VH-VL binders against q9umr5. Designs and how they scored, part 330

Target 1, 268 residues: q9umr5
Amino acid sequence: SYKPVIVVHGLFDSSYSFRHLLEYINETHPGTVVTVLDLFDGRESLRPLWEQVQGFREAVVPIMAKAPQGVHLICYSQGGLVCRALLSVMDDHNVDSFISLSSPQMGQYGDTDYLKWLFPTSMRSNLYRICYSPWGQEFSICNYWHDPHHDDLYLNASSFLALINGERDHPNATVWRKNFLRVGHLVLIGGPDDGVITPWQSSFFGFYDANETVLEMEEQLVYLRDSFGLKTLLARGAIVRCPMAGISHTAWHSNRTLYETCIEPWLS
Key: E = the ipSAE of ESMFold2; O = the ipSAE of OpenDDE; V2 = 0.75 times the mean of E and O plus 0.25 times the DockQ between their complexes.

## First folded at step 12 (VH-VL)

Design qi84 (framework fv_nofazinlimab)
Fold by ESMFold2-Fast, scan of step 12:
Structure qi84 (fold): chain C 268 residues (1-268), chain A 123 residues (1-123), chain B 112 residues (1-112)
Amino acid sequence: as target 1 above (268 residues)
Amino acid sequence: QVQLVQSGAEVKKPGSSVKVSCKASGGTFSTYYISWVRQAPGQGLEYLGIIIPEYGTANYNEKFKGRVTITADKSTSTAYMELSSLRSEDTAVYYCARGSKWFDSTPYYMDVWGQGTMVTVSS
Amino acid sequence: DVVMTQSPLSLPVTLGQPASISCRSSQSLVRYTGYTYLYWFQQRPGQSPRRLIYKVSNRDSGVPDRFSGSGSGTDFTLKISRVEAEDVGVYYCMQGTYWPPTFGQGTKLEIK
C-alpha cells in the first residue's frame, strides 16, 4: 500500500548513515519497501556525477518497474543532484515525491572541511582554477562548484550542474524538462545551521549574486526562464519548502523532528 | 515597527501544561523566525526553540525535546509555546523574540522581544 | 553546546566611570560566511532583554555611542565609556553561530 522509497546518499557517505531514517519510516509507514542504494560509497562518491547517474539509473529501473503505483525518492546532499539528473534523463520514471535533503541544487561556493580535506591549501576564491579544468571535472564536488565571481567559467566548464539546471544549452534540454515535470512533488529541505552546504539557500534554489548577496529561487534566471520546469511546478503547487533551523549537515537523515515535519507527510 | 505582545501570567500545578502566546503586530510575521527563551527568577537566559511560521517548521533545544511544542497561526500572527509535564524548575519568565527573515543567513538575530510571561509552577 | 563565560559577574561602577565586560566562547564563533554572530543584551530591572550590539561591534538603533563591542574568535568585550544611572541592569553575551544559541551567565552592573 505505501509506495516504495529509494534513498540516494551523499559525498563520503554510505547506506549505514540512513539507519535512523529507515527506523522512522518503519514506525510511521509500516510495510514500506525502502531501498538504500549501495553504490558510489565512501571515496567512490568523488566519481563524476554523470557516472554516478548512470549507475544509479541502472539500480532504480527495476524498482520503478516493479511499482506501477509510483515511488518516492529521498536524496541526501550530493545525492539530490544525482536525483535531479535521474528525473531528467529517465523518459519513464514514476516518481511521486522527490525529497531533497539539504542538496546544493544551485551549487556550492564555500570553504568546508570536505574541501580542506581534498584541497588543503585552496580557498573558495581560488578553487575555480582547479574545478573548472578537465581534471577537476573528474571529481563530483567540482561538478557542482558554482563560483559567483567566475560565472563565465562555470557556464563553460561545468559538465553537470550548468547542464541539468538549464544554465547552458543542451540538445536534450526539452526532453529533460518534460521528464522532470512528471514528478508529483519536489520537497526541498535545508537550513541555516547545515554548516557544509554554502550558501545553505542553495537547497531551495537560492544562490549568490556577484556581490555574494543570496537571491531566492524566484529571482534566478533558471526559474524565470523555466529552464527545467521550476516555475511550472511552483504554479502547479508541486514545490514544498521545508526549512528548519538547528540541523547540521550530517543530521538531516537522523533527526526525528525533521522527519516528522518535512519527510513523513510526503511518503503516502 | 514590529511589536510582540505575550499572554498574561499563569500559575500551574506540577505535571500540568502551559501554553503561552506571542502576537506580532506592525510588520510581516510569517517569514521571520520566532524564538522562545526563558529566565528563572534571578537567573540567566535559556533557549527553548524556534519556528518559521510560514512553514510551521519548529525545532527545539535538545534539553526540552518531548516537553516543548512551538506552533504558529498565520491568520492571527500569533506564535505559541506549550510546555508539558511542568516541574517547579520550570518557574520562569518566558519570552518570545523575533529573528531574521527565514532566508537570511542567521536565524538567531533576536532584535525584538515580547514583554515576557511569568509562569509559576507550585502546588 | 557552545559555552559562553562572562567576567566579571558583578560589576559595581561609579557614575561617569568606564565599565568593561568580557565574554569568552568555548570555540570560535566565526561562521563559514566570515561573520561572527556574537550579540550583547541589556536587561534593566523588570524589563525584557534589549539587544545593544549585533555581529560583535554593530550598535542597534537608539543605543548610545557610549556602548561599544569588540573582539574576535573566542574573546569579546562590551565597553561603556561613561556609565549613567539608566545603565543599571544585567548584561548578557550570546552566540548565534551554532545551534542552540547560548548565553553567558550575565554581568550585574550596579552603581556604587
Scores: ipSAE 0.843, ipTM 0.914, lowest interface PAE 0.8, mean pLDDT 92

Design qi85 (framework fv_nofazinlimab; at its last look DockQ between E and O 0.74; V2 from the best seeds 0.83)
Fold by ESMFold2, look of step 13:
Structure qi85 (fold): chain C 268 residues (1-268), chain A 123 residues (1-123), chain B 112 residues (1-112)
Amino acid sequence: as target 1 above (268 residues)
Amino acid sequence: QVQLVQSGAEVKKPGSSVKVSCKASGGTFSTYYISWVRQAPGQGLEYLGIIIPEYGTANYNEKFKGRVTITADKSTSTAYMELSSLRSEDTAVYYCARGSKWFDSTPYYMDVWGQGTMVTVSS
Amino acid sequence: DVVMTQSPLSLPVTLGQPASISCRSSQSLVRYEGKTYLYWFQQRPGQSPRRLIYKVSNRDSGVPDRFSGSGSGTDFTLKISRVEAEDVGVYYCMQGTYWPPTFGQGTKLEIK
């Protein structure tokens, strides 16, 4: 029998977006209990990520309780940040595979034109003025906005990403690292044709330096200092990287080859 | 200095399949994109698909409707392109080309090309 | 798919004179991060394609400085300041901004 699978959606998303992924799981692993969490849909996905983490935590507790041998997480886009925070704050999670499906794990520094009603000045070089304010931090995209040219503001103002990355000291850092390290496997999925995640290498814990040159995961301070456990996980053989070219942001959960190559092997 | 050496010319009947090899030497292979491109006689260039050999993650131009399969063998530094259900219009020179590292921002720039493999589809 | 249109398709040139090849895309090749993935390839008779220019204007190693690339958005140009006999062949533009990569039809350069 297969472990239950919990699916967490992304920005402006809903449970219906995952109908093809559900079909693939049912065809390849019949009998798997799959739950696509129906929380923070559409516009509600802009609510603060800590609020979303709390709500999703409440939803996963009964599912995990019914599956003492473990569960898998498939977490798409913004949902991958929610899931990583869940793994940190839950000292009783039983997640085997955490599948991060094109998630901005090191943050986002890209086009926000789709949010002009919220951010009227939408140039990426200027958005730090909004996002690194108390008002801006009430919106999810600002919780993981990562301007490589304003590192001091990011480190000071980020209420979410800088904390879960262990880039800013806080009283829960040691416990969060311990909890995160209980995951069985971290599966990182993304690719250069995503078109939304910027840089797309954020899905692999890569990110810009001050010159907008992308540094790999192993070159990041959070990896080198092992601030939340990436170096430990890699040394343990628990990090799986599965990059694929030619997939746009909205197609990651509806591509059968991607599923068979990158997702299915981790849904024991 | 990387070189790509492809397998020899093939003559095939319609409905059959062909598998072209592309062996890399003198450099790194597995962490770079390998692309496949073809050129019908007297015609332009047509992109077929791509693979990252380290991860086995291949993707294809929709035009080939699931007829193309791209694979790689890291132990021999060789990529393969298999085209099935061959038609006479598949007669072409097939090229492999190495792109950037998978982690770079420009995966398709194809800086090293193989010598080409002529595939002729004839009854 | 992004359609790449080259002009002219045939380009007879007097030896030593300049040549210019136009390439237009059906949509902008500029992504939000500001980078443009437009390439030029040369295919001499009987040979594999050879990359000349990458990311619009960057000349590959060993490519003579008489070759230059320019353009932005949807309109791109390859220039040869003084055509030499070795320049005969077919020139292709290619976009790498969007999956799948697509090529122009080719421009056959020949000496008059």
Scores: ipSAE 0.792, ipTM 0.895, lowest interface PAE 1.0, mean pLDDT 91
Fold by OpenDDE, look of step 13:
Structure qi85 (fold): chain C 268 residues (1-268), chain A 123 residues (1-123), chain B 112 residues (1-112)
Amino acid sequence: as target 1 above (268 residues)
Amino acid sequence: QVQLVQSGAEVKKPGSSVKVSCKASGGTFSTYYISWVRQAPGQGLEYLGIIIPEYGTANYNEKFKGRVTITADKSTSTAYMELSSLRSEDTAVYYCARGSKWFDSTPYYMDVWGQGTMVTVSS
Amino acid sequence: DVVMTQSPLSLPVTLGQPASISCRSSQSLVRYEGKTYLYWFQQRPGQSPRRLIYKVSNRDSGVPDRFSGSGSGTDFTLKISRVEAEDVGVYYCMQGTYWPPTFGQGTKLEIK
């Protein structure tokens, strides 16, 4: 039998968005128990990410307990960060494949419709004034806002991304790294035509330097320091990169070609 | 200097399949996008699809409804375009073109083109 | 799909005279990072397309300075300051901002 699949949605999203993905999985892996977690939907996805992590943890624990052979996670957009954090705090998770579907794994620094909706009067260059405040950190999107021009503020004020990345020292860094390394495979999916994740390379742990030059995963301090296990995962062949052109952000979970190429191989 | 060299002309019957190759020389291959474009006689250019050879990830213009398959062999620095269920309307010169490196955000850069492969579909 | 509309489709020009080709897109070609992926290609008779201009106004290496690209949003122009005999061929604009990439109909430049 196929391992259960758990799906975590993104910002301003709901379980309904994954109806095509469910269809694809049912067709190609009949009998697979797929659970799309219906938590923090819509505007509720703006709640602090640690709160979301706790909620999703409560939901996945029973599923994992019933699946001693392991489970797969498909985590879309913001959900990818939630899942990474989830795997960091759970010392007993049994995740085989962690599929990060167009997630801002190294953060977000873009002026998108999502930002305009939340901060209609704010520009990308000034959002740090809001996000790196105690009030701003009460919103999920600010939890992974990563301003390359205000690194000190990011490192000191980010209550989520900087911690799960191990960029800021904290007492749980070693344990979180150990927990995250329990994952069988980390599948990174994204592409240049996304239109939302900025830079899109963030889905592959790439990100801006101080000059807004995008550097690859292997050039990132979190990799070089192996702060949460990326270097270790890569060394043991546990990281899979699956970039694809021509996919918009809202289509990653509903494109058959993408599913067959980047998702299906990791659901066995 | 990077060059793309394509396979020779093909004559096919309707309903059959054709597979055109595109071999890169004079530079790196696997980490760059490879696009396929066709041009019917006396007509304009039409985009078919794209691949990143390093990862084998291809995407297609949905207009072709699954008739196009794009693959690559990194060991030989060769990309392939296969078109099935051929019709007379598929008669065209098929081109491969190189984009940027996959990490550089310009998949459709198309700075280098192959010489083209004429595919004729006739009964 | 984004529709690219070129004008004129036929462009007879006297040697030494200037030429101008217009390309309009059905929607703005400005990407979310603020860049515009508009390209111009030249296809001489019996040859493969050759890229002349990338990202609206950047000339490729080896392209004469008599070629220039301009425009923004939905309206773009390719200009040839002084047409030469070697400029005969079909010119295409292409957008690479949206999937799938789409081309204009082509403008056939001929010498009068």
Scores: ipSAE 0.936, ipTM 0.957, lowest interface PAE 0.4, mean pLDDT 95
Fold by ESMFold2-Fast, scan of step 12:
Structure qi85 (fold): chain C 268 residues (1-268), chain A 123 residues (1-123), chain B 112 residues (1-112)
Amino acid sequence: as target 1 above (268 residues)
Amino acid sequence: QVQLVQSGAEVKKPGSSVKVSCKASGGTFSTYYISWVRQAPGQGLEYLGIIIPEYGTANYNEKFKGRVTITADKSTSTAYMELSSLRSEDTAVYYCARGSKWFDSTPYYMDVWGQGTMVTVSS
Amino acid sequence: DVVMTQSPLSLPVTLGQPASISCRSSQSLVRYEGKTYLYWFQQRPGQSPRRLIYKVSNRDSGVPDRFSGSGSGTDFTLKISRVEAEDVGVYYCMQGTYWPPTFGQGTKLEIK
């Protein structure tokens, strides 16, 4: 028997987006119990990420309790950040593989159609004025807006990403790190043709410096300080990188080649 | 500096498979994209697919899906392109070409090319 | 797939005269991060393609300055200011903005 799989969707998304993923899992791992969490769908995905984390936490507790051998998480786009926080706040999670599908793990900084739809008159250079306000932090997308030219504002105003990345102090940081480190495997998936996640390397914990040069995970302070356990996980052999060219943002959960290469091996 | 050296010409029957190799020398191999492109006699260039050798992550042009498989052996700095169910219209020179490092944003950079491998499909 | 259209397809040129090749894409080649991935390749008879220009206007090392690339959005041009005998061959534009990469039909440059 295979461990149950829990799926967490992204921004403006719902369980319907994962019909192909469920079909692939059923074909390769027949009998797997797959639960696509139907919470914070559509416009409700704009709710503050900490609110979403509490709702998803309540939904995953009974699933994990029924699976003493462990569960796998597949978390898409914004959902990968929800799953990051779940793994930190849950003292008793039993997650084996955390599979992150093109999630902005170090944040988002780019003029994409999704952001222009929400903030049509803003450019990436001035969105910090909206996102780093108390009002802006009531929107999930602003919770992971990471302007590399206003890092001081990001560190002070980010109510979510700066905290889960250990970039700003929090009373629960040591417990969150201990909880996160219980994960079996951190499987990072993303690629240059995504077209939404900017920089796409954010899916691999890379990010812009002040000159907009993208630096890899091993060059980030969060990694070097081991703030929430990335360095420890890498040393343990628990981080898997699975970059693939030719996959657009909405195709990560519906591309058979991507599934067979990056997801299927981690669903034991 | 870096060179890509491909295997020699092949003559194949319809319905068979061909596997072309592309060996890198003189530079880093595993962290760069490697693309495969073909050119039928007197025709233009057609893209087949790409791989990142370090991760074994290959993807293919939809036109060739199910017939093309791209792999790599990091220990020998060699990429392979296998094309199955060969037809006469697959007669072409097959090229490998190097992209940027996977962490950069230019997978289709193609700054260094192999010399090409002629594959002839005839009965 | 993005369609790349070159014009002219046949370009007979007198030695020492300028030559110009147009390349048009079916959609804008500006990627989400604001960069344009348009390339020009030269293929001499019997040889592998050789990249001349990357990202619209940047010359590769060893490419003479008589070659220049320009353009934006959907319309791009490769110019040779003074054609030399060694320039004989087929020239291809290629877009690398969208998967899969696609090439123009090729322009055959011949000396009259």
Scores: ipSAE 0.884, ipTM 0.931, lowest interface PAE 0.5, mean pLDDT 93
ESMFold2 (binder alone), look of step 13: mean pLDDT 91; pTM 0.941

Design qi86 (framework fv_nofazinlimab; at its last look DockQ between E and O 0.88; V2 from the best seeds 0.88)
Fold by ESMFold2, look of step 13:
Structure qi86 (fold): chain C 268 residues (1-268), chain A 123 residues (1-123), chain B 112 residues (1-112)
Amino acid sequence: as target 1 above (268 residues)
Amino acid sequence: QVQLVQSGAEVKKPGSSVKVSCKASGGTFSTYYISWVRQAPGQGLEYLGIIIPEYGTANYNEKFKGRVTITADKSTSTAYMELSSLRSEDTAVYYCARGSKWFDSTPYYMDVWGQGTMVTVSS
Amino acid sequence: DVVMTQSPLSLPVTLGQPASISCRSSQSLLRYTGNTYLYWFQQRPGQSPRRLIYKVSNRDSGVPDRFSGSGSGTDFTLKISRVEAEDVGVYYCMQGTYWPPTFGQGTKLEIK
């Protein structure tokens, strides 16, 4: 039989958004138990990411307990950061495939409709003033805001991304790395037509340098220092890249060609 | 430096399929986007789809989805476009074109074009 | 799909005179990153298309400086300052900002 699949949604999202993905799984892997976690929906997705991680952790524990052979995670957009944190904080997770579906894994540095709605007078160039404050860090968007021009502020103020990346010293860094490395496969999905994730290469652990030149994962300091296990995973053959052009941000979980090419092979 | 050389002209009957090849030489192949574009006689250009040969990740213009299949063979540096259920309206010159590397943000750059392959569909 | 509309569709021109081709999109081609993926292609008689201009105004290597591109948002222009006999052909604009890429109808440039 197939391992159970747990789905974690993104910003301003809900379980209904995944109805097409569920249909695809049912057609290709009949009998698979799929749970789309219906937590932190809509505006609740703006709550601090550590709060979301705790809630999702409580929800996945019984599912993992019922599946000693392992589970798969499909985590969309902001949900991919929640899932990466779950893999770090859970010393007893049994995740085989972690499928990161267009997630801002190295952060976000781009103006979006959601950002304009939340901070209507802000631009990406000045949002660090809000996001790198204690008040700003109470919003999930700011938890992974990554301004390449204010690295010192990011490193000091980020309550989430800088910690799970191991970019700032903290007492749990070694344990989180150990836990994360227990994953079987990390499947990275994204593409240049996404239109929301900025840079879109963040979905592949790429990100801007200080000149806004996008560096690949293997050029990132967190990779070179292996701060949370990326270099180890790549060397082990556990990182799978699946880039696809022509898919907008809201279409990743409703494109059959994407599913068959990038997701289906990893739902053993 | 890179050149794209396509397979020769084809004459096909309605309802059949055609497979056009696009071989790259003089440069790297697998990590670059390969696009397919067609041009009916005396008409403009129409985009069909795209692939990253390294990952086999193809995507298609919705107008042709279900009839177009784009594939690649990394060992021979060759991309393929197959169009099925041919109709007379599919009579066109079919071009392949190379875009940027997959990690760059310019997949539709199309700086190098093949010479074109005439496909004629007649009964 | 984004509709690209070229004007004129036929452009007879006297050798040595300037030529101008308009291209309009059904929506803005400006990405939030500040880039606009608007391209111009030239297709000489019997040949495959050749890219002339990328990202609105950047000339490709080997393209004469008599060719220039301009515009923003939804309104774009290709100019040839002094038309030469070798410039005969069809010119296409294309947008690459939104999937799928779409082309204008083409502008056939002829010598009067």
Scores: ipSAE 0.828, ipTM 0.913, lowest interface PAE 0.8, mean pLDDT 92
Fold by OpenDDE, look of step 13:
Structure qi86 (fold): chain C 268 residues (1-268), chain A 123 residues (1-123), chain B 112 residues (1-112)
Amino acid sequence: as target 1 above (268 residues)
Amino acid sequence: QVQLVQSGAEVKKPGSSVKVSCKASGGTFSTYYISWVRQAPGQGLEYLGIIIPEYGTANYNEKFKGRVTITADKSTSTAYMELSSLRSEDTAVYYCARGSKWFDSTPYYMDVWGQGTMVTVSS
Amino acid sequence: DVVMTQSPLSLPVTLGQPASISCRSSQSLLRYTGNTYLYWFQQRPGQSPRRLIYKVSNRDSGVPDRFSGSGSGTDFTLKISRVEAEDVGVYYCMQGTYWPPTFGQGTKLEIK
C-alpha cells in the first residue's frame, strides 16, 4: 500500500485548491489516503507561523501514528515553511518525502499582489519597518520576510525564518537540525514563472545578497554552516531539485505535467 | 561558440510520430533551457515546449494536447522533440533554441538557434 | 495566451531609408520583478531566426547599431535607421513574460 499523503496549503488558501492534486494522486496511486489539512484557511493563514505549526502538529501526529511505515508531506507556498518548521520541532516524525511546492524557503522579498492586499500603502522596500516590529511578527508573511538590505533587523527581529534557518543562535538549533535530518527526501519544486515567490529561487534555498544578486543554495551561509542540515542532506543525496518553467504560483498543485514529473515519483 | 545542430529532414505519414534531435556543441548544455519552436511554410513561429536537461523537467504548450514530448540526454548533450499523431498541419520547420541557465530567470532567452528540421506530413 | 500584434505585416523600404515596426501585446509585459521580456527576431530568407533585441531595448552582440528597440507596457517598436540589403527578411516580436511564449505575425521587410 502507498504511504499516506498529508497536504498543507498556502497563504489565503484552502483545501479546495487541491482538488486536482487529489484527483492526480487517486488516479496514479489508487488507495492512497490523502489528507488535506483544513486549518488556518483564508485570512486565518495570516496567523503567526509558530501558531500554525502547533495547530498542524496536532493534526499530523495522529496521522503519523497510524502510519508506521511513514508519510509524505506536500506543502504548498507558505505551507512549505510551516512543514519545514514542523519537521524541525518534531523529534519523532516519520516523513519519507517532504515535497516543498513553490515555497519561499529562504524567505520573501517581493512586491506582489499578496503584499498589496495586506499592506496596500507599503512598498517592498519599506515593509521592514512593519515586519521587523513586534506587532509585525504577528503576521505570517512577516515571519518569513527577508529584506536583504536590512540583514541586522532580519536576524534580530525575525521570530520564525531566522530561527528555523539557524541564522540566529538559539538553544534548540542542534535538536531542530537533528529532527529535520530525519526526513528521507527533500523535494524542492519551483520555477521562474511563479509570479509570487520572490525571488523564485527561494524555493530552492537561493536568495538575494546585499546587492540583490541571487545566489544558489550552496552559496548560502545556512548551507555553508549546515545550520539546519542542508549540506548534510545534499551530501547523502536527499535533496531533489525540480524546477519547471511556465507554471504560475496558483497552478503548481493543479498541473498534470508538474505532478507527473516532480511530485508523483516521490509518493511511492 | 555554442551551436545547436538538429537532425535531418523527415517525411512522415499522417498518424505516425516524428522525433527530432538537437545536439549542443561548444559549451555547456545540461543547465540551460532548451525550447522548441515550429514554423509552417510561409507562416509565423509557434512555441511548442521547453526542458531543463539537467533535471529532465519539461513543460508544453497546451495547444498540442499531449502530442508533444520533450526529452534530453545529458551524456550526449542532446535534446529531443517527439510529436505524435501527426497531421498535415504539423508540416513545418522545427527549431530548437537555447535559453538561459535554469537559475537565471530567463527561460525563453533564445539566443542560440538550431538550423531547423523540416518535417513533412503527407499521405 | 498573450496575443502579439505586429504592424505593418508588409514593409517595402527604399535602401538607405528608415524602417519602423510596431508590436502590441494584449496585456502588459511588465513582470512583477520589474523586467519586460520582449524580444525581436530577424529571419532572413532560408535561415533560422536570429535574436536582435532582448528585454525591449538591449541589442545582441554583432547586431548593427542601426537596429534599436523601444517601448513599454503593451507597445513596442523596432527601428532600423538606414535599411540595407542584408536587412531583407521577416521580423518577429516575442513575449517571454507569460506562458506560453507567443510571437507576432511577422513583418516582411522588402527592398523597393
Scores: ipSAE 0.933, ipTM 0.957, lowest interface PAE 0.4, mean pLDDT 95
Fold by ESMFold2-Fast, scan of step 12:
Structure qi86 (fold): chain C 268 residues (1-268), chain A 123 residues (1-123), chain B 112 residues (1-112)
Amino acid sequence: as target 1 above (268 residues)
Amino acid sequence: QVQLVQSGAEVKKPGSSVKVSCKASGGTFSTYYISWVRQAPGQGLEYLGIIIPEYGTANYNEKFKGRVTITADKSTSTAYMELSSLRSEDTAVYYCARGSKWFDSTPYYMDVWGQGTMVTVSS
Amino acid sequence: DVVMTQSPLSLPVTLGQPASISCRSSQSLLRYTGNTYLYWFQQRPGQSPRRLIYKVSNRDSGVPDRFSGSGSGTDFTLKISRVEAEDVGVYYCMQGTYWPPTFGQGTKLEIK
């Protein structure tokens, strides 16, 4: 039988968005127990990511306990960051495949309709003023805002992403790294036509330098220093890159070609 | 520097399939996007699909999904486009074209083109 | 799909005269990242397409400076300042902002 699959949604999202994904899984792996976590839906997805991690942690513990052979995570957009933290804070997770579906793993720096709705007067160039305040860090989107022109502020003010990426020191960093390294496979999915995740290469741990040139994962300090285990995972053959052109942000969980190519092979 | 060389002309019967090759020489192959475009005689250009050879990640224009399959062999620096269930309206010159490196933001850059492969579907 | 509309479709030009080709898209080609992915290709008789212009106005290496691209949003123009005999062929605009990339119908440039 197939390992259970746990799905974690993204910003302003809900379990309903995964109807097609569930259909595809049922077709290719009939009998798979798929749990789409219906927590922090809609506007509640704006709550601080550490709060979301705590809530999702409580929900996944009994599922993992019932599946001694392991589980798979499919984590969409912002949900991929929740799953990054879950894998680090859980001393006993049994995750085989962590499938990160267009998630801003190194952060977000771009003007999108989501930001315009939340902060109508903001531009990407000035959002650092709100996001790197204590008030701003009470919003999930600011927890992974990564302004490459104000990296000092990001490193000092980010309450979530800088810590989970090991970019700023934390007392639990060694334990978090040990826990994260227990994952069987880190499957990274994303692409140039996403239209929301900026830079889209953030889904592959690439990101802007101070000149807005995108540098790949292997050039990042977090990789070179192996801060949370990326270099170790890559050396182990545990990182899978699955970039695909022609997929928009809201289509990653509903495109059959994407599913067959990037997701299906990792659902044992 | 980089050149794309395609396989020779094909004549096929309706209902059959055709597989066209595109071999890269004089530069890097696996990390660049490779697109496929066709042109019916006297007509304009029509986009079929794209692949990143390094990852084998192909995607297709909705019009051709289910009939077109794009693959790549990194060891021979060759991309392939297979079109099945051929009809007379599939008669066209088929081109491969190189995009940017996959990590860049311009998959449809198409700065280098193959010479084209004429596929004729006749009764 | 984004529709690309070219005009004129047939362009007879006297040698040495300027020529102009219009291309209009059904929606803005300005990407959220600030770039506009509009391309111009030339196809000489019996040859594969050759890219002349990328990102609206950038000329490819080896392309004569008599070719220029301009425009924004949904309205784009390719200009040839002095048409030469070697310019005979079909010219296509293409958008690469949205999947799938789409082409204009083509403009056939002929010497009259």
Scores: ipSAE 0.877, ipTM 0.929, lowest interface PAE 0.6, mean pLDDT 93
ESMFold2 (binder alone), look of step 13: mean pLDDT 91; pTM 0.937

